# VHH binders against q75qn6r703to848, part 6

Target 1, 146 residues: q75qn6r703to848
Amino acid sequence: KPSMIQENLFIGGGLAARSIYTLQHLGITHVLCLCANEIGQSDTQYPDLFEYQNFSITDDEDSNIESIFQEALDFIKHGEETGGKILVHCFEGRSRSATVVLAYLMLQKKLTLLEAWSKLRKVHRRAQPNDGFARILINLDKKCHG

## First folded at step 19 (VHH)

Design ac5
Fold by ESMFold2, look of step 19:
Structure ac5 (fold): chain B 146 residues (1-146), chain A 123 residues (1-123)
Amino acid sequence: as target 1 above (146 residues)
Amino acid sequence: EVQLVESGGGLVKPGGSLRLSCAASGFTFSSYAMAWFRQAPGKEREFVSAITRGGYTIYADSVKGRFTISRDNAKNSLYLQMNSLRAEDTAVYYCAARQGWSFYYVSRYYDHWGQGTLVTVSS
């Protein structure tokens, strides 16, 4: 139920993240959760099965999601380096997770925002960063590419 | 031998401040997420704050804006600055350590625990 962005990177919402059988079948080893404050971890997370990175970022235009980009990208890079597969998720799989995936594609894979957006929307039509996150991504694109 | 030793608890008036410390030994401190939990009389142990090994901080709603968590990897120490203390903050405060990338709100996911330090906010 997660959408595959590339061989080792997936995006989804809270339902995808709790679908443990599906995640194991896909070979997911690492889970990056942006909505830890919105889920009951006892019922949704299994640290013996997956390596987690948790953040509590609200899906508000004034949320400073950029503050966690470096840690999030380090986690994704670590998962890739160990040969693992990473799920990036938020509650609905629409805004926060899309924003972090786009930042990853821009910063680590050196795509422009337009290239990253096209790649993500092809496999995950639900992707829609809120307006504040979109501004953060536009500014990031300018920093990276002028 | 893994040890977590809390200090800095005591009696303080409402509105006052305390700084808790947790000295860690017996593991690679910089590779662990660190957290504070507390347990008031007659209540379950509850999450207070955490800091990941990358420095991301998170706070329970009840302490946001009043408490500040920090870590010093060179000194293997975790801190909790507690300002604007209230009677409801009275509890035994525990230092906890989790190997891996992340904090958790769930206490059973932490690997190591201190014995706690008592904070009493007087009436």
Scores: ipSAE 0.663, ipTM 0.855, lowest interface PAE 1.5, mean pLDDT 93
Fold by ESMFold2 at other seeds, last read:
Structure ac5 (fold): chain B 146 residues (1-146), chain A 123 residues (1-123)
Amino acid sequence: as target 1 above (146 residues)
Amino acid sequence: EVQLVESGGGLVKPGGSLRLSCAASGFTFSSYAMAWFRQAPGKEREFVSAITRGGYTIYADSVKGRFTISRDNAKNSLYLQMNSLRAEDTAVYYCAARQGWSFYYVSRYYDHWGQGTLVTVSS
């Protein structure tokens, strides 16, 4: 269900995020949720079992997803530094979560957008940022690499 | 001992403004997510707004565009600026805190609560 992007980083949708026993079996310790307003937190999140970071970002071309990149990447880095495994998810596992994973690969792992895209699509064919998010990522790539 | 003390409530006319404050003590304020909840008479406690330790803010749809949450880590204080007040905003407003990265919409996930400050909006 979750796709492994690298040894300690996974991507998925809301169904993967609520599959608690699967997450525990995979050793997931940290969950980054981009769709907190689209899920029922009472029935889908368990703060005693996992460390969470929640955002409520709409999958809209005008949504300011870039505004949360630093906080999201800090959370992923923290999970890595503590020896944990991180799930990044949105509702469908297609646009918002893919965008944040691509930003992470570009900013923290220093990949170009094309390299990050190839790496993500190899393991997660569903990945498809919306057009607004794609423009944000293209601009980020230009800032990082010219 | 952790303490959260709300202030700034009162009686205000519809369309008016009010600023709530929450003074925090007994914990490292900057490491906590902070939130406002409210409870009208006879109703369940409901989410109003939150601000994470990293500065991400979120609002209930009913208050978005009218209320502004902010924090001052140097003063260990949380604020809620409430503009364009309506009768349905009448409630006791509570400050809440949870250590960690994230806000939550669900009140039971917050560990520390103030005793509340009453806001009454009436003509």
Scores: ipSAE 0.683, ipTM 0.864, lowest interface PAE 1.3, mean pLDDT 93
Fold by ESMFold2, fold request of step 22:
Structure ac5 (fold): chain B 146 residues (1-146), chain A 123 residues (1-123)
Amino acid sequence: as target 1 above (146 residues)
Amino acid sequence: EVQLVESGGGLVKPGGSLRLSCAASGFTFSSYAMAWFRQAPGKEREFVSAITRGGYTIYADSVKGRFTISRDNAKNSLYLQMNSLRAEDTAVYYCAARQGWSFYYVSRYYDHWGQGTLVTVSS
């Protein structure tokens, strides 16, 4: 089941993302998928029902996940501005999706990394960015807040 | 009327290069995700590369590092630079477009298609 981070933003794994009934019941309209290369799109995505943004980011310490932050955040902002609700997911709901959600909270909601982490962990205890992603987030925090 | 027109295909030796172009008209090019697919004789159409409206690029594993997708929104054009070509790259290459934020690996999710341009890699 997706975890609600705030009114219009949810985080989850691949199982949550393919559960149409659950997504519709929650009022989710936008799905940001970070693991498009790991799922069977024809069996798990429904472009006629939901608006998608897809990325194929591996859960490796060397993956350049920061390169997609701006486009991902623009998608989340668009979903919010149109009155929609957004699911951010990866395959396990642990590292990639958590990293993007933390970046969103820091860049759009102006939280420090510590504040964003506390907020996310309160509702989604499996959140655990890999060490490379954690370094990216720490550097982002320094850029934004010193 | 939406139109996608591919060009730049031809006969090339293994290890050579080609640059494909796709000229688009009849829609707001900058609001679409664009993709290249290819189809070898007797095989299913397969994903090659895509570029989103925001500039995110993605490649099939078989072409990564050898092919570069790009777009020029001012010229309503999509490009595919193909380097280090191999015999297995021989196919008809198709330009595809989908309105919205995302690329897809699945061809049926694209709204508009060109007629294709043939690339033959042979000694």
Scores: ipSAE 0.654, ipTM 0.856, lowest interface PAE 1.5, mean pLDDT 93
Fold by ESMFold2, fold request of step 22:
Structure ac5 (fold): chain B 146 residues (1-146), chain A 123 residues (1-123)
Amino acid sequence: as target 1 above (146 residues)
Amino acid sequence: EVQLVESGGGLVKPGGSLRLSCAASGFTFSSYAMAWFRQAPGKEREFVSAITRGGYTIYADSVKGRFTISRDNAKNSLYLQMNSLRAEDTAVYYCAARQGWSFYYVSRYYDHWGQGTLVTVSS
């Protein structure tokens, strides 16, 4: 089941992303998928029903997830500006999706990492970026807030 | 009329290089995700590489490190630099386009297709 982070932003795993009728009922219009290489797109994605942004980021400490932050955040911002609701998901809903949501909260909503983490963990206890992603977020926090 | 026209295919020896081009017309090139697919005789069309409107690039595992996708929005052109070619790279290569944010691995999700250009890797 997707977790609601704020009115128009949700986080989840692959099971939430393939629950199409649930997503339609929640009013989800935009789906940001970080694990396109790990899902069967033919069976799980419906481009006629939702607007997608797909990335293939592995959940490894050396993955350069920061390289996709700007494009991902632009997609989330676009979804919000059009009045839509966005699901951000990876396969397990634990590391990659949490990392992107935290980056969004820090860069777009201007939260510190600590504030963003508290907000996310309140609604999504599964959130646990891997150690490499955590280091990326710590460095991002220093650049944005000190 | 939307057109995608591939060029640059040909016969090359194993280990050689080719550069494929795809000239696009009839749509706003910069608003589309672009991809290369290929189809070998007797096989299904398979994903090779894609580049999103935002510049994110992705490659099939079989070509990673050997192929480089790029786009030139000013020239409405998509490119595929193919290095270290192998016999298994022999196929018809197709340019594909989809309006929107995302690439897909699944060929049926692309809106526009070229006619293809033949690449043959043989001694």
Scores: ipSAE 0.666, ipTM 0.857, lowest interface PAE 1.4, mean pLDDT 93
Fold by ESMFold2, look of step 21:
Structure ac5 (fold): chain B 146 residues (1-146), chain A 123 residues (1-123)
Amino acid sequence: as target 1 above (146 residues)
Amino acid sequence: EVQLVESGGGLVKPGGSLRLSCAASGFTFSSYAMAWFRQAPGKEREFVSAITRGGYTIYADSVKGRFTISRDNAKNSLYLQMNSLRAEDTAVYYCAARQGWSFYYVSRYYDHWGQGTLVTVSS
């Protein structure tokens, strides 16, 4: 089951992303997938039903997830501007998707990392960026707010 | 009206290099995700590489580190630089395009295809 972070933004794992009836009932129109190489696209993605953006980011402390932040945020902004609702997901719904959602809240909604974390954990308790991703987010927070 | 035309294929020795080009016309190139697929005789068409409209690149494991995909939106062109070529790279290479944000590994999700260019890697 996706967790609702705000009116048009949801977070989940691979199971949520393939629960087509649930996603349609929630009004999801856009799906941001961070784990494209870990899923069988023929069995789990439906381009006729949802607009996708796919990335293949490993959940390793050394992965440069920051490199895709701007493209991912542009996709989320596009979905919101067209009146749509966006699911951000990775395989487990724990680290990669949480990291991208936190970056979105910090860069687009101008929250501090602590504010963004509090907001996310309130609705999605399994959120846990890996240590490398956490360091990226801390550095981002310094750049945005000192 | 939509047209994708591949070029740059040919015969090359193992370890050599080729640069493939795909000239696009009849659509707004910068709004499309672009990909290369290949098909060896008797085999299914397989994913090689893709580049999203935002510039994210992805490669099949078999070509990672040897092939580089790029695009030039001003010239409506997609490129594939192929280095350290091996016999198993022998195939017809196809340019593919999908309107939208994303690449896909699955060939049926692409809307437009070129006629292909043959790459032969042989001693």
Scores: ipSAE 0.646, ipTM 0.847, lowest interface PAE 1.5, mean pLDDT 93
Fold by ESMFold2 at other seeds, fold request of step 22:
Order: sequence, then C-alpha cells, then structure tokens
Structure ac5 (fold): chain B 146 residues (1-146), chain A 123 residues (1-123)
Amino acid sequence: as target 1 above (146 residues)
Amino acid sequence: EVQLVESGGGLVKPGGSLRLSCAASGFTFSSYAMAWFRQAPGKEREFVSAITRGGYTIYADSVKGRFTISRDNAKNSLYLQMNSLRAEDTAVYYCAARQGWSFYYVSRYYDHWGQGTLVTVSS
C-alpha cells in the first residue's frame, strides 16, 4: 500500500504501483516512476489510466539522481496544479523514491532536510536513501540556506 | 497530418559513424517524448534511445557510450549520432513519438512512427 505524505502526494514501491485498483480508489492520477528499467512496463504501466513520468535511475551511491530533480518536481507540481494526486515510486520504496520526495519537500515546500525527513519517516518507515543520495540531500540542504 | 521522416542511413564500415535525423510535422513537437527503435532482419523491433520533452535521455545497454540522442525543438527535429558502429547495429532505424511527459521502452505505447532508414554496418 502506498503511504500518504500529504493529501496529494504518496510514496511506494513497485507492488504499490501495480496495484491499479488501490491507486484508482485513492484517486491517484499521476505516477512518477524512478525504476522504469526494473519493471515490465507492458504489464505494470497503464498510460490510458494514469499520467506517467519515467526515469531509469539505479540505486547506486554514485548515481546522479540530482540531475532529474527539476523534471521530477515539475511533474509533481503539474499534478498538484491540475487537482490530481501523485504517486512517487521506485522498486522497493526505500531509497530513490524517498530521495525525490525529500528533494520535493525541501525545494518546493521549503522544509529543511531534518523537517522533511521527520515528515516522511512518520508515514513511511521504509524510507532510507542510500549514502550517496543522502550526501546529495545534505548538500542540497546547505544550498537552500544560501 | 502527423509525419515523421527519417534520414541519414547508409552503408558504413565497422568503427564508423552516422548521424540520423527525424523531421517531424503536424504536431507540437516540444510536447512529445521522442525515441529511436530499430529492427534487424529476423529480429523483433527493439528500443534504442529516447529523450523526454524535458531533455532526460535514456539508452539501451547495447548502445550506451556509442550513441547520443538529441532534439532541436525549434527545428522540429530528432537526432541520433551513432559512433563506433558494429555489425550488430545493422537494422532499420525508426523514429517514434509519444505525447506526454515520459518515454517508454515498449514500442506499442508510441503514437506516431516514421517509415525507417536503413543502416548497414559491413566490411
């Protein structure tokens, strides 16, 4: 089951993303997938039912996940502005999706990293960005103070 | 009327380079994700590369580091620079378009297709 971070924003793994009836019941309209190379798109994605944004980001400490932050945040903002609800997911719902959600909370909602982390962990205990992603988020937090 | 027209295919020797172009018309090019697929004789059509409307690029493992996708929204054009070509790159290359935010690896999710351009890599 996806975890609700705020009224319009959910986080989950691959199992949540393929639970189509649950997503429709929750009113999900937009799906941001960070693991497109790890899922069988033919069997797991339904472009006629949901608006998708797909990325293929590996869960490695040296992956440049920051490079997709702006495009991902634009997609989330678009979903909010159209009155929709957004699922952000990766395969396990632990690292890549958590990293993007934290970046969104910091850049769009102006939270510090500690505030964003506390908010996310309260509803999604699985959240655990890998060490490389954590360093990216720490550096982002420093930039936001400037 | 939507149209995608590929060009730039031909015969090259192994290790050579080609630049493919795809000219688009009849739709708002900048709002589409664009992709290249290829089909070798006797094989199924396979994903080569894509570029989203926001500029995110993705490549099949077999072409990473050798091919570069790009787009020019002002010219309604998609490009594929192919370097270090090998015999296994021999195929008809197709330009494809899907309206929306995202690329897909799955060919049936693309709305528009070109007629293809033949690339032959041979000694």
Scores: ipSAE 0.667, ipTM 0.860, lowest interface PAE 1.4, mean pLDDT 93
Fold by ESMFold2 at other seeds, last read:
Structure ac5 (fold): chain B 146 residues (1-146), chain A 123 residues (1-123)
Amino acid sequence: as target 1 above (146 residues)
Amino acid sequence: EVQLVESGGGLVKPGGSLRLSCAASGFTFSSYAMAWFRQAPGKEREFVSAITRGGYTIYADSVKGRFTISRDNAKNSLYLQMNSLRAEDTAVYYCAARQGWSFYYVSRYYDHWGQGTLVTVSS
């Protein structure tokens, strides 16, 4: 089951993203996928039912996940503005999706990293950005609030 | 009427370069994700590269570092710079478009297609 971070925003893994009945029941309309190269789109994505944004970001400490933050956040904001609900997911729901959600909370909701982390961990205990992503988020926090 | 028209295909020796173009008309080009696919005789159409409306680019592993996708929204045009060409790159190359935010690896998810341009890599 996707974890609800706030009204209209959910986080999960690949299993949550393919559970079409659950997504429709929750009213999810937009799916941000960070692991498009890992999931077999023909079997797991339904463009007729949901609006997608896909990225292929590896869960490696050297991956430049920051490069997609603005486009990802624009997609989330668009989903909210149209009255939709957004699922942000990667394969395990642990690192890439958590990183993007934290970036969203920091950049759009103006939370510090500590505040965003606390908010996310309360509803999604699996969240654990890899060390490279954590460094990116720490640097982002300094840029925004240092 | 939606039209996608590819050009720039031809015969090239291994190691050579070609630049493909796709001229688009009949839709708001800047609102679409654009992609290149290719199809060799007897094979399924396969993903080559895509560029989202926001500028995110993605490549098939087999072409990374050799091919560069780009778009010019002012000219309603999509490009594929193909360097270090190999025999396995021989195929008909197709321009594809889908309205919305995302690219897809899966060809059936694209709404509009060009007629294709043949690229032959041979001595």
Scores: ipSAE 0.613, ipTM 0.844, lowest interface PAE 1.7, mean pLDDT 93

Design ac5
Fold by ESMFold2 at other seeds, look of step 20:
Structure ac5 (fold): chain B 146 residues (1-146), chain A 123 residues (1-123)
Amino acid sequence: as target 1 above (146 residues)
Amino acid sequence: EVQLVESGGGLVKPGGSLRLSCAASGFTFSSYAMAWFRQAPGKEREFVSAITRGGYTIYADSVKGRFTISRDNAKNSLYLQMNSLRAEDTAVYYCAARQGWSFYYVSRYYDHWGQGTLVTVSS
């Protein structure tokens, strides 16, 4: 089941992303997938029903997830501006998706990392960026609020 | 009328290079994700590379480090620089397009296709 972070933004794993009727009932219109190489797109993605943005980011400490932040945030912002609702997901809904949501909250909503973390963990206890992603977020927090 | 026209194919020796081009017309090129697929005789069409509207690039494992995808929105053109070519790269190469933010590995998710350009890698 996707977790609602705010009215127009949800987080989940691969199972949530393929629960098409649930997503339609929630009014999801945009799906940001961080794990395109780990899912069978033919069986799990429906471009006629949802607007997708796909990335193939591994959940490794040395993965350059920061390189996709700007494009991911632009997608989320576009979904918000069109009145849509966005699901951000990875395979397990734990690390990559949490990292992108935290980056969004920090860069677009101007929260500190601590504020973003608190907001996310309140609704999505599974959130756990890997140590490399956590370091990226800590450094981002310093750049934004130092 | 949407058109995608590939060019730059030809015969090349193993280890050689080719640059493929895809000229696009009939749509707002910068709003589309663009991809290259290829099809060897008797084989299924397979993903080679894609570039999103935002510049994210992705490559099939078999071509990483040897092929470079790029786009020039001012010229409505997609490119594939193919270096260190091997016999296994012999195929018809197709340009594909889908309006939206994302690439897909799955060919049926692309809405527009070119006619293809033949690349033959042979000694």
Scores: ipSAE 0.629, ipTM 0.845, lowest interface PAE 1.6, mean pLDDT 93
Fold by ESMFold2, fold request of step 22:
Structure ac5 (fold): chain B 146 residues (1-146), chain A 123 residues (1-123)
Amino acid sequence: as target 1 above (146 residues)
Amino acid sequence: EVQLVESGGGLVKPGGSLRLSCAASGFTFSSYAMAWFRQAPGKEREFVSAITRGGYTIYADSVKGRFTISRDNAKNSLYLQMNSLRAEDTAVYYCAARQGWSFYYVSRYYDHWGQGTLVTVSS
């Protein structure tokens, strides 16, 4: 159920994140969870099998998701550098996870927002950052590309 | 030998403040996520707050706006500033540590624990 964005990077929702056999089959080694307060960690996370980074970000227009971009990007980069594969997920796989993936593509892979959006929507049609997150991404695009 | 030693507990009136400290030794403090848990008599240990190695902070809903977690990597120390204390904050407070990127709400995922410091909020 995760969508592959590139060789080492996947996006999904809570169902994808708890499908442990699927994640192992895909070679996922790192899981970035944006919805830790919405998920029962005892039943859904296995720190002996995967390296996790957890955040509890609400899917509200005024949530300061930008505040976690650097830590999230560092985690993704670390997973790449160790030869691993990373799942980025929130509960629905629609807004928070899409926002972080777009930020990663823009900041680390140097894509414009339009390029990042096109790349993500090609493999993950559910992607829909909320309006507040979209404004954050538009501002990020201006900072990075004039 | 890994050690976590809490201090700063005591008696305080409702509405008062306390500052807890946790001194860490025997591991690379800056590589760990750090957390506070608490346990009232006869109750299960519950999550209070955490701070990741990168500085992301998270709080239980019951303490948001009243408690502030912080860390000082140079002093290998974790802190909890507790303001506007209430009777229901009465508990033994524990410092916990887990190596890696993430905090967890689930206590069994933490590798190291202190012995606790008692906070009593009473008139």
Scores: ipSAE 0.683, ipTM 0.864, lowest interface PAE 1.3, mean pLDDT 93

## First folded at step 20 (VHH)

Design ad1
Fold by ESMFold2 at other seeds, look of step 21:
Structure ad1 (fold): chain B 146 residues (1-146), chain A 123 residues (1-123)
Amino acid sequence: as target 1 above (146 residues)
Amino acid sequence: EVQLVESGGGLVKPGGSLRLSCAASGFTFSSYAMAWFRQAPGKEREFVSAITRGGYTIYADSVKGRFTISRDNAKNSLYLQMNSLRAEDTAVYYCAAREGWSFYYVSRYYDHWGQGTLVTVSS
């Protein structure tokens, strides 16, 4: 089940992203998928129902997830500006999706990493960026807030 | 109407290189995700590579490190640089387009297709 981070933003795993009745009931219009390679050739996306942004980011400490932050945040902003609701998901809803949500909260909503983490953990206790992603977020926090 | 025209295919020896081009017209090229697919005899059309309107690139595992996708929005053109070619790369290569933010691995999600260009890799 997706967790609601704020009125227009949700986080989840692959199962949440496949639960089309639930997503439609929640009013989801946009889906940011970080695990496109892991869901691969399967017929698990519904482009006629939702607008998608797909990335194939591995959940490895060496993955350069920062490289997609700009496009991911642009997509989230687009969804917000059209009055839509956005699901950010990876396969387990734990590391990649949490990392992108934290980056969004820090860069777009101007939160410190601690503030963003507290906000996310309140509604999504499963959140746990891997150690490499955590280092990326810590460096981003220093760059933005000292 | 929308037109996608591939070129640059041909016969090449294993280990060689080719550069494919796809000239696009009839739509706002910069608003589309672009992809290359290929189809060998007796096989279904398979994903090779894609580039989103924002420049994110993705590759099938079988071509990663050997192929490079690129686009030139000023020339309405999509390219595929193919290096270290293998016999298994022999196929008809298709340019595909979908308006919107995302690439997809599944060919049926793309709205526009070229006629294809044949690449033959043989000794």
Scores: ipSAE 0.422, ipTM 0.751, lowest interface PAE 2.4, mean pLDDT 91
Fold by ESMFold2, look of step 21:
Structure ad1 (fold): chain B 146 residues (1-146), chain A 123 residues (1-123)
Amino acid sequence: as target 1 above (146 residues)
Amino acid sequence: EVQLVESGGGLVKPGGSLRLSCAASGFTFSSYAMAWFRQAPGKEREFVSAITRGGYTIYADSVKGRFTISRDNAKNSLYLQMNSLRAEDTAVYYCAAREGWSFYYVSRYYDHWGQGTLVTVSS
């Protein structure tokens, strides 16, 4: 089941992203998928029902997830501006999706990493960026807040 | 009227290079995700590479490190630089477009297609 981070922003894994009735019930209109190469899109994505943005980011410590932050944030902002609700998901809902949500909270909502982490963990206890992603987020926090 | 016109195909020796182009018209090119697919004789159309409207690039594993996708929004053009070509790369290459944010691996999710350009890799 997706976890609600804010009124219009949700996080989940691949199972949440496949739960079409649940997503429609929640009013999800936009789906940001970080694991497009892992989910077999033919029976797991429905472009007529949801607006998608897809990335194929591996959950490895050396993956350059920061490279997609701006496009991902633009997509989330677009979804919010159109009055929609956004699901951010990866395969397990733990590392990649959490990293992008934390980056969004830090860059768009101006939270420190500590504040963003606290906010996310209150609603999504499984959130745990891998060590490489955590280092990226720590460095981002320094850039944004000294 | 939407049009996608591929060019740059031809006969090339293994290890050689080709650069494919796709000229687009009839739509706002910068609002589209663009992709290359290919179809070998007797096979289904398969994903080669894509580039989102924001510039994120993705490649099929079989072409990573050898092919480079790019777009020039000012010229409404999509490109595929193909290096280190192999016999297995022989196929008709198609340019595909879908309005919106995302690429897809699944060919039926693309709205617009070119007629294709033939690439033959033969010794």
Scores: ipSAE 0.680, ipTM 0.861, lowest interface PAE 1.4, mean pLDDT 93

